# Ledger of designs, part 30: miniprotein binders against Protein PET54 (PET54)

Target 1, 293 residues: Protein PET54 (PET54), of Saccharomyces cerevisiae (p10834)
Amino acid sequence: MKASSKAIKLVLDHLKSTGRVLGSVESGNSATISEKTASVNKQQQLQEKKPSVLQYRSYNPYLVKEDFLSILPENLYKKRGQFTNELDFQLMKVRDPKYFQFKDQYYLFFNDYNSLTEYIKLTKHSRINKIRVKMTPLAQPLPTLLTKLQRYSKNLYNAFRSSEQYFEGLNEKVDVSGEFTTNQLRSILDSVEEIENKSVLVWNIPTKLRSHDILNYFWFYNIRSSFKIYWDDEMKRNLRFISFENSHDAYRFKRNYHGLLAKELLTLSEKGDAADYSLEMDDSKILIEHLSE
Key: E = the ipSAE of ESMFold2; O = the ipSAE of OpenDDE; V2 = 0.75 times the mean of E and O plus 0.25 times the DockQ between their complexes.

## First folded at step 14 (miniprotein)

Design V1 (from U2 with T36E E39R; at its last fold request DockQ between E and O 0.50; V2 from the best seeds 0.61)
Fold by ESMFold2, fold request of step 15:
Structure V1 (fold): chain B 293 residues (1-293), chain A 102 residues (1-102)
Amino acid sequence: as target 1 above (293 residues)
Amino acid sequence: SDEVRRLLERARFLLFYAQWLIRFAEELADQGDYEEAIRLFNEALEILEKALDLLDQARKKAEELGDPSLAEKIRDLMKEAREKLELAEELIQRAEQKLKEK
């Protein structure tokens, strides 16, 4: 399976090497923190606090921590007499806090600057899926990054509970009075992963199927919450959040329905009158993202 | 400002959808289903062109409002959308070549 996906990644690697880059190394807050007199003080402050986060841009949403560990020299996997970096960073897949969609990037959170620089040194000539690795230190202050993670976490927890809590919470202020430590980062990431394991994002479930229709049709799945995050009336495309009481149901829901023609779902759910619904729909497909993959 | 916000929200939604169309089309091409992959890549192009149109409308409105910071952010999004559009066009050409080799 990985062999066939590697062929597609080779196409993306070629596009990256020709200078066509979706992610921008220059697009960040680091350039905006260089105003004259006032920015000199901020620039000095940033130089005094060295970065502990690496950014990796990739269109591939399926990278896991092992992908970032496997490009380290093999002698670091020895149990005695050698350094190991396995537990020296925490990996985060960056997602949009409102739509939960992958933002084509990952953050690697290191304990300190020395670990970060050692990782860069050890991986500078490496490739992930045949794409040359370009790790970029992120200049943003750690509290700013953690606040964005907290917003994502709160929106996801609200969505897991109910449609009403999700929409009410979108503009709710996030409490930032607590101190941010590596333990708090780990706790947030672990809690988010637990919910992500039980959640899917589903494109193009027909809008005629309301939430109770979804529950009735998918009764063999222990669905916890289901609601539309967004609907575009002109393009007739929508995004739905569905969460389950267990991760197995999220996994098999994607396995069973990813790529299904959307109008066929109407046919299966309304046998007697399904023909007239099929005439009104285009050939859009149900596309499913399991948030933990 | 409120119109610009709505245009940007629509464009962002469509950009996410186009990226998923491209991913799924790549899965189909990996399985050798080049005909369906090409159909989905072409749908992604149509979605991206619509997103670019919405972004261009938002950029013009931001310039009318005298908000250069917002206009700059919109231009960055337009650049990202054009890069995805070029990617999809190249993937279509490669899938068409693979189909002809059959």
Scores: ipSAE 0.723, ipTM 0.886, lowest interface PAE 1.0, mean pLDDT 77
Fold by OpenDDE base, look of step 14:
Structure V1 (fold): chain B 293 residues (1-293), chain A 102 residues (1-102)
Amino acid sequence: as target 1 above (293 residues)
Amino acid sequence: SDEVRRLLERARFLLFYAQWLIRFAEELADQGDYEEAIRLFNEALEILEKALDLLDQARKKAEELGDPSLAEKIRDLMKEAREKLELAEELIQRAEQKLKEK
């Protein structure tokens, strides 16, 4: 219970810290600040070196930082877990801000452009999972990426709370205040990690199972929230978000029901009115994405 | 327009569903269930074709509305859909070859 409240508070405090309500500066009058010629010490504005970003396109949703380290020449003869990283980068899996689906992309955030260029040079001939590595500098400005990530974080937080908060929050503007820093990126990613560990996306749950019926049907799971994100009445397909009070239930839910026929899920319910399922959903597979995977 | 938005939302939904079908079919192929994998890859192809049709309709409407920036974004989604279609075709060919070897 307490940890979930802290992650939530961090997201809210991060969203609030960007939303400085301009408190009324009380016009305190006091006049007489003396003309002391403070030597303009050129505080070198440490131009916080804006992180340089590499884009990697991949259909594999299960890549981790170690996969990107393994292709460095220094790691060629090392085992997994022994990889070194002199270039220091943050990996981000790219998800859709609204539907939370993996977007077949990873971003590598480097501290500077030199580290990015060195990584490209060192990995130019390497392969990840037998596929030739092709990384490209991301042409999108960092504020645009931050806006997308903040929108993802906000929408995921709202979805983890309720369907109502999710749908209401979709139309809200995300204010992006300040300069984009690697620390801000890390803070946003860390703020959603607990929620991602407790959240799944589910295709093709039978439409007869309403959100409240799902909690009762899956009584052996501590489900926090469940709702349809999107549905197509013509295709008779639907995408649901399900969140759990713990990551173990999310993992078990995926393990137990991923790849099951939608009709088989219904036969497990003692409610024998199997008759009125539209024939078109009967052969659909339940597909489950765990957001931390 | 609201119509263009609805077409794009539906097309995106189909693109994500097709992506999941492809992934699940790959998992089945890795388990040696090539017949079911091929069936699901073909379903993914049909869905991607429907997504392309919706995107083309959205593109035409965006052009009629005089929004070239929206039309460009739609063309990018159409490119993504075609790339997924080509992937599914390659995966079918690979699964069919593996099925012949079994």
Scores: ipSAE 0.706, ipTM 0.885, lowest interface PAE 0.7, mean pLDDT 83
ESMFold2, look of step 14: ipSAE 0.710; ipTM 0.879
ESMFold2 (binder alone), look of step 14: mean pLDDT 89; pTM 0.885
ESMFold2, fold request of step 15: ipSAE 0.723, 0.674; ipTM 0.886, 0.868
ESMFold2 (binder alone), fold request of step 15: mean pLDDT 89, 89, 89; pTM 0.888, 0.887, 0.887
OpenDDE base, fold request of step 15: ipSAE 0.569, 0.563, 0.566; ipTM 0.832, 0.829, 0.830

Design V2 (from U2 with E26Q D30Q E90K; at its last look DockQ between E and O 0.72; V2 from the best seeds 0.68)
Fold by ESMFold2, look of step 14:
Structure V2 (fold): chain B 293 residues (1-293), chain A 102 residues (1-102)
Amino acid sequence: as target 1 above (293 residues)
Amino acid sequence: SDEVRRLLERARFLLFYAQWLIRFAQELAQQGDYETAIELFNEALEILEKALDLLDQARKKAEELGDPSLAEKIRDLMKEAREKLELAEKLIQRAEQKLKEK
């Protein structure tokens, strides 16, 4: 048994046997001193963990943390082993909270400002995929950024559940009055990762296919939720959210259908032959983004 | 304000679609399918032009409603859209050159 597990059991046993007395004594004497010390340590920890944010603008949506680590001087990268703990940061691909679309930018979240400035200094002459990096500290207030992140998380969870929850939830408020810390950021990003792994965004599945048609046509995928986020009647383009019970289905869905003509999908379904959809559809292509890519 | 909101929502949707068209066209060009890439780049240009028209309408209405901060945000978005349009034009020229060399 681990030492932390044994300590937890001891506390639980004391609570069971001396619940009222233990709580009062801890609060009155030892708890008061521990609370002051813990409060001071917590405030120092929160201050030291308050994120400093770099913005990197790029049209490339496929950058990963290694792309940002590999531009550090090789001796510093290798000396720190597989981790650059002193320059540790969390990478976020910036997506629109409503349409989940990549916004041509990334945020790098550092634990403190010194780490951020050191990263800028070490990478000022570097290139990612032959494009000179230009890392810019983000001027946006942290409460505003936290609001956007929590809005994204909420909208994504709602979309994963159903179209009704997604649309009903679009205008619900989020509370971001507290300080934004690196640990809180990690919690938000971890909480959405599972859903992103199981979700795709799909442009141009034929508009006449309803959600039940999609489920029936793609029966060999375990689809959890499927609905149109937006459609444009004049341009005849649409965006659909599809989530799956597992990430492999999301991956293979993109692999199998990305780039197909929308009309080809109707021909393969035999519904297009029974109804002449070609007279009303252009030659648009099905474009698919797996949210975890 | 509802009209400005609707114009902005539609324009944002079209901008995201054009972004995907450009991305996919670049992937095809890298694979050597320059003809399809050029078709997709040209579609992206048409979509971007429509989005810019909607944004310009939204900007003018925001100024008429006395919301200059919103109008400035719309101008920034229009600038980003014009940059993508110029990028697509350059990528078309590059792809056309590659297609002729085959």
Scores: ipSAE 0.686, ipTM 0.872, lowest interface PAE 1.2, mean pLDDT 78
Fold by OpenDDE base, look of step 14:
Structure V2 (fold): chain B 293 residues (1-293), chain A 102 residues (1-102)
Amino acid sequence: as target 1 above (293 residues)
Amino acid sequence: SDEVRRLLERARFLLFYAQWLIRFAQELAQQGDYETAIELFNEALEILEKALDLLDQARKKAEELGDPSLAEKIRDLMKEAREKLELAEKLIQRAEQKLKEK
C-alpha cells in the first residue's frame, strides 16, 4: 500500500513543481529596488547545446542497456554482466504518449556531445542482434522530448487511475518549466516505473466483455482499471489498457493470455451465447504488451 | 475536412495494429513457429495495404481542398506504411526460408 502512494506523490509533486501556480504574491509595497544598472550583457550565447541524445530504431521491444554496451570494442570479449561503460549513458524505450505502445525506438542519453560522438565512432560497424547499428543524433530539442515524456507520464498516471481521468487528461496542457536536465528525465522515468510494472496493453479482447465484465471474468487477477484506449468499430479491433494492483498479476496475465485466440478466451467463459460473435474477431490473436518489458 | 480527418484516424489505427502483428509474428518466428508467423505477417500486409488506400484517398482530398501541408503529412504516413510493408515482406521471405530448412 505505502509504495504506490509514494510513486503517485512523486508524479504529482513533479507535476506540481512544474506547475507553479503563481499564487497571489501579496502586493508588498517595498519601494527601493535601487538602480544597479550592471549591464552584464552576458549574452550567454545560447550555444545550441549540441545533441547529447542518440536515436536507435528497432522493432525489437526487448533491448536493454547491456545490448548497447555489448557492441563497444572494450566489451567484445566480455560476458554479459562484465560490460564496462566509460561513456555513461541512460537508455530510454520510446513509448507513445497517448497509447503507451512501443514506438520502435530507443534513446541513448549521454552526459555530453563528446561522449555521444565517441559512442558513434566506436559502434559504427557494430551489430545488435545481427542488425547493423545505425544510430542518429536526435534532431528534436530536449524541451520537446521532455514535453513528450511528461505527457506520457501524465497520461499513464491518469490511465492507471481510471478511464475518465485518462480521457479528460488527454486535452490538458503539459507545462514544461525550467531547463531540461538529465536528472529531470530520470525522475520522470523513475516516477512511472511502478505503474509500468503493473500495466498492460491488450489487443483483441472480445467486445462483448465490457470493462466491468472484464473484472468479473478475470476474477483471479487484482485488476485496478480496464478500458478501451483505442478502437476501430469498422475493423472490429480494439486496444485496451489494463492495470493491476501488483506487477505479478500483470506478468501472469501476459503469460496466460498472450497469443491466445479471442474465441478461445470466450469458450473459457461458460456464458454459452457464443452465437453473436462477429466472425471477424474470432480468429484474432490476443496481443499483450507489458509496459515494463 | 472531417472526411480527411476520419480517413487519417483510421489509417493511423491500421498502422498501429499492423505494427503489433509484425512484432508478434517476429516473436513466433523466434520461437520457431514460422507457419503462424507467416500468417500474421500476411495479415499485417493486408492491413497495411488498406492503410495505404485510406491514406491515398485522404491525400487526394487534401489536394482537392488546396492544403499542400496536409498532403505532405499524409505522404509521410504513406512512406511509413510502405516501409512497414517492405519489412513484413522481408520477414515473410526469411520465415519461409527457415520453414524450408526444417
Scores: ipSAE 0.656, ipTM 0.860, lowest interface PAE 0.8, mean pLDDT 83
ESMFold2 (binder alone), look of step 14: mean pLDDT 89; pTM 0.891

Design V3 (from U2 with E90Q L91R; at its last look DockQ between E and O 0.56; V2 from the best seeds 0.64)
Fold by ESMFold2, look of step 14:
Structure V3 (fold): chain B 293 residues (1-293), chain A 102 residues (1-102)
Amino acid sequence: as target 1 above (293 residues)
Amino acid sequence: SDEVRRLLERARFLLFYAQWLIRFAEELADQGDYETAIELFNEALEILEKALDLLDQARKKAEELGDPSLAEKIRDLMKEAREKLELAEQRIQRAEQKLKEK
């Protein structure tokens, strides 16, 4: 998904303005239809092809499921989030499928549209970190959403395996078969989370360090894969994907090196290959994002 | 066009980097390290200005190729980049004021 957060908001605002106001007419008819015969069941399944997905736009990349649960009324919080599956949802941080960068939005995947509308109603006056909550239903067709999710999942899995698989797989078609199901969605999100827990994105490791040099400098980490996703020759900036055999190594790698000056990394290494360090990187900071955090 | 695609890909990369610089600078300012935050905000401004230049080149090329839908999408990206640039400028002024008060 390559769209600015404002472009997506503009499209959703236009859909709202055309008389497709969510939370009233659509949910009432769906509830009535779902209590009837096989003919009604077929119509309800067709309507449920649309994802029951809320979009939340935020520049804050550190929101977790508890942030979205804690804004429910306090006496309903445990009933809705911990002791029943009635209002449960699955949270997804939306990332670019090529660079794995946060796209300033989250998706909340609900089991059905009634749960989605109830969540909107219960949270419409709430705030997350003092910012007014505005949840908007996503109008995207289910096959399109599943294709985008599987594209992200495939690219991430390939990056976890190797540079060669990542670059070879960037343009391969994603085969999405069958109907949208909660099990299919949960499986995709679980596999993504597994890999994200073990992966970091690193800006500005010195440009001359090859993947072999990275492995040698960081031998005390159990690194599984390391390669440059992208580099800009003019601006002398780069983005590197590094994955580890375990999530603890990803966590402590960020803790130990985030914010360090790139030149300090070369000074710390004291190896001959570090002597090739370019002076244009002297003031750059190493910036690290742990994909699960 | 391959040229438009390459310009947009490069601009997307720089926009992601600028956003990360802004986030880190905001974290440092919240911790009271206004000097480092200002350095990172200023780098974000440089990156955003370059991204805007690349987007403007891509927009002009899309218009030359007769693709006004693509040109409009590029204008939307440029608007977002300008808003982030204005935000970073405001944060620099605020951080500089905080340094004077120390």
Scores: ipSAE 0.658, ipTM 0.859, lowest interface PAE 1.2, mean pLDDT 76
Fold by OpenDDE base, look of step 14:
Structure V3 (fold): chain B 293 residues (1-293), chain A 102 residues (1-102)
Amino acid sequence: as target 1 above (293 residues)
Amino acid sequence: SDEVRRLLERARFLLFYAQWLIRFAEELADQGDYETAIELFNEALEILEKALDLLDQARKKAEELGDPSLAEKIRDLMKEAREKLELAEQRIQRAEQKLKEK
């Protein structure tokens, strides 16, 4: 119980620390200190901060930092767990800010441009899972990336709370205040980790199973939240978000129901009114993504 | 326009569903169930084609609205959909070859 409240508080405190709540303007007195602050126009040339982020495109959702370390020359003859990292970087899996799906991309965040260029140089001829490494410097400004990540974290937090908070929060502006730092990125990622561990995306749950019906049907799972994120009435497909009070239930849920036919899930419910299923969903596979995997 | 937005949301949904079908089909192929994998890859192709149609409709409407920046973003999504189509086709060919080797 206490850890979940801390992660939530960290997300909220980050959202609040970036959002100056315009507190009441205390009308503090107009002391006219006319001091000639010499406008040193430090034109801080916004030296176009050379990109410190690498983009890696991959359809494999299960890559970890170790996979990117394994391709360094220094690690060529080392076993997993023995990899050295002279080039400090953070790995981020790219997920959709609204639908939370993996976007077939990873970002590697380096401390500086020199570390990024050295990593490219060292890995230029390497392969990850037999695929030739092709990494490109991310041309997107760091503030734009931070805005997307803040939107992801906010939407995921709202989804973890309720359907109502998720849908209401989708249209809210995310204020990005301050200079983007690698520490801010890390703090946002760390703030959602617990939620990701407790959250799954589920395709093709039968439409007749409403959110309340899902809670009752899966009574042996401690489900926190369940709702449809999106549905297509023509294709008769739906995407649901399900969150759990613990990561073990999320993992078990994926393990037990991923790949089952939607009709098989219904036959497991003693409620034998099988009659009114739209035939088109019955042969659909239940597909489950655990957001931490 | 609200219409372009709706088309794009639907197309994105289909792109994500197709991605999941492809992934699950790969898992089945890795387990040696090439028949079911081929079926799911074919379903993914059909869904990706529908996604491309929706994106093309959205593109045309964005052009009619005089929003070239939106039209460009839609072209990028169309490129992603085509890359996924090519992937699924390559996976089908591989699975069919493996099925013939059994």
Scores: ipSAE 0.668, ipTM 0.864, lowest interface PAE 0.8, mean pLDDT 83
ESMFold2 (binder alone), look of step 14: mean pLDDT 89; pTM 0.885

Design V4 (from U2 with L77E; at its last look DockQ between E and O 0.86; V2 from the best seeds 0.72)
Fold by ESMFold2, look of step 14:
Structure V4 (fold): chain B 293 residues (1-293), chain A 102 residues (1-102)
Amino acid sequence: as target 1 above (293 residues)
Amino acid sequence: SDEVRRLLERARFLLFYAQWLIRFAEELADQGDYETAIELFNEALEILEKALDLLDQARKKAEELGDPSLAEKIRDEMKEAREKLELAEELIQRAEQKLKEK
């Protein structure tokens, strides 16, 4: 019953909620002086503004920010000198909150609506991998997007820590403030990227290999967490989450094992009946996704 | 609603697996291993057909429970899954043509 710790936390929460010492930064449409004042306060306004979101559907999970920049006219880049700053955006690969699987789409988060509309205008006849781009403004309400992002972030954080936290957290309520600012979005995306760099999803590791078997077999890797997310008894397929203490281990794990036959993994570690147990999955391939790719 | 959620959970798992089968099969086809690619594409078709069946069951159950918003979202998901199935069929035909040319 320590009243001082409880009182200190209450005061800190109150200061966060009433931030009157943090004035609003206005970039409103008024006099030129007001516009110049808004320009000087741009960094504060970007922290408090809601982002404008552009959706791009693609089956290709390997697109990076450069793919979306390279479809802009180069002559506009050279003439403007600050073209990239005006079109600054954060790229997010959209993943399912439970299985962490790519959902065949990307979001581009622009600082404001004018930047979004300018990007659409400049790219409407461009192609990525020979496919005409169709960049569409997000149709979903922003609160729906925020809820999905927070759910994804929470589930991924829990999985990174342990199997127990992941499964206990699947049905827990996420705290949605109803506030969706550029600062909040950036914080969520940065936290997610940090964990994704150290994590892989692995299809079809033989189900007989339990978590301790995985740790013993892969002792050359610094595995932080390993568990099955889901398995299908009829189709005999499973998905496992594995996280590492560093991103290099996640990268080399995929490099070393992606595409191997599941039976080859059992053969390398077989000292008894393990190979016989997994005969139904002998022709299955181990498929690995490094979440940062 | 628990049955609908279980059906959707399983269907979505299978859809993700089928998509990975397609991606890996395309990698193999790009490397010239058309035989293995065709096997994986065909597995993806089997998985997609099962996932579509589960989605259809979930859609019917959602309608019986009086949740038309959920049923409509399931219909959208079924449409996307059918597009993936059609893609896999086209990729099989392309890979089979390449195999004959070998």
Scores: ipSAE 0.681, ipTM 0.866, lowest interface PAE 1.1, mean pLDDT 77
Fold by OpenDDE base, look of step 14:
Structure V4 (fold): chain B 293 residues (1-293), chain A 102 residues (1-102)
Amino acid sequence: as target 1 above (293 residues)
Amino acid sequence: SDEVRRLLERARFLLFYAQWLIRFAEELADQGDYETAIELFNEALEILEKALDLLDQARKKAEELGDPSLAEKIRDEMKEAREKLELAEELIQRAEQKLKEK
């Protein structure tokens, strides 16, 4: 119980720390600090911080940091788990800030531009899963990335709480205060990891199962929240978010129901008059994404 | 425009669904169920075509509204959707070949 509250508090405190309107500093007394005009015109040239982020496009959602390390020359003859990382980078899977789905891309965050350049040089002819590696420096400014990540984090946090908080929060501006740092990135990623481990996206759950019906039907799972994120009435398809109080239930839920026919899920509930199923959803497969995978 | 937004949201939804169908079909093909994999890849193709149509409608409306920057962003999304369509076609051909080898 107590650990979930700390991660939640860290996200809230991070969201609040960016939103602190500096309250009125009381006008404390006018002590005459003398005009030492030391004109240190250190024009710190805002050296346009050269991009330190690589973009890798891939349809494979299951790539891990080790896959990106394995292609380094130093790791060519090493087994998994023995890879070295002299260039030090952080891998981020790119998910949609609103729908939470994988966006067919990864970002590699390097400490500096030189490390990024060296990684490109070392991996230029390498392959990941037989596909030729093509990485490009990310042209997007770091503040834009931070804004997208903060929006993802906020929306996921809201979804993990309730449907109401999710939908209300979608239109809220994300205030990005301060200079983007690798530490801020890490802190945001670490803040969502627990939520991602407890959250699934589910396609094609029968529309007859309302949010209340889902909790009752899946009574043996500790479901925290369940709601439709999006639906298409013409295609009769829907995407749901389901969160759990523990990662084990999320994993079991995927294992037990991923790939089942929507009609098979309904027949497992002895309660449903089978008659009034719209035939068009019946042959749809239930597809489940675990957000930590 | 609200209409352009709605078209884009619907198109993106379909693109995400098609992506998941492709992935699940790949999982089935890896298990040796090439018949079901081919069916799901074909469903994914039909969905991708619908998504492309919605994106094209959104593009045209963005052009009519005088927003060339939005129209260009939609063209980029259409390119990504076409790349997914080509991938699904390649995966079908591979699965059909594997089915013939059984």
Scores: ipSAE 0.663, ipTM 0.867, lowest interface PAE 0.8, mean pLDDT 82
ESMFold2 (binder alone), look of step 14: mean pLDDT 89; pTM 0.891

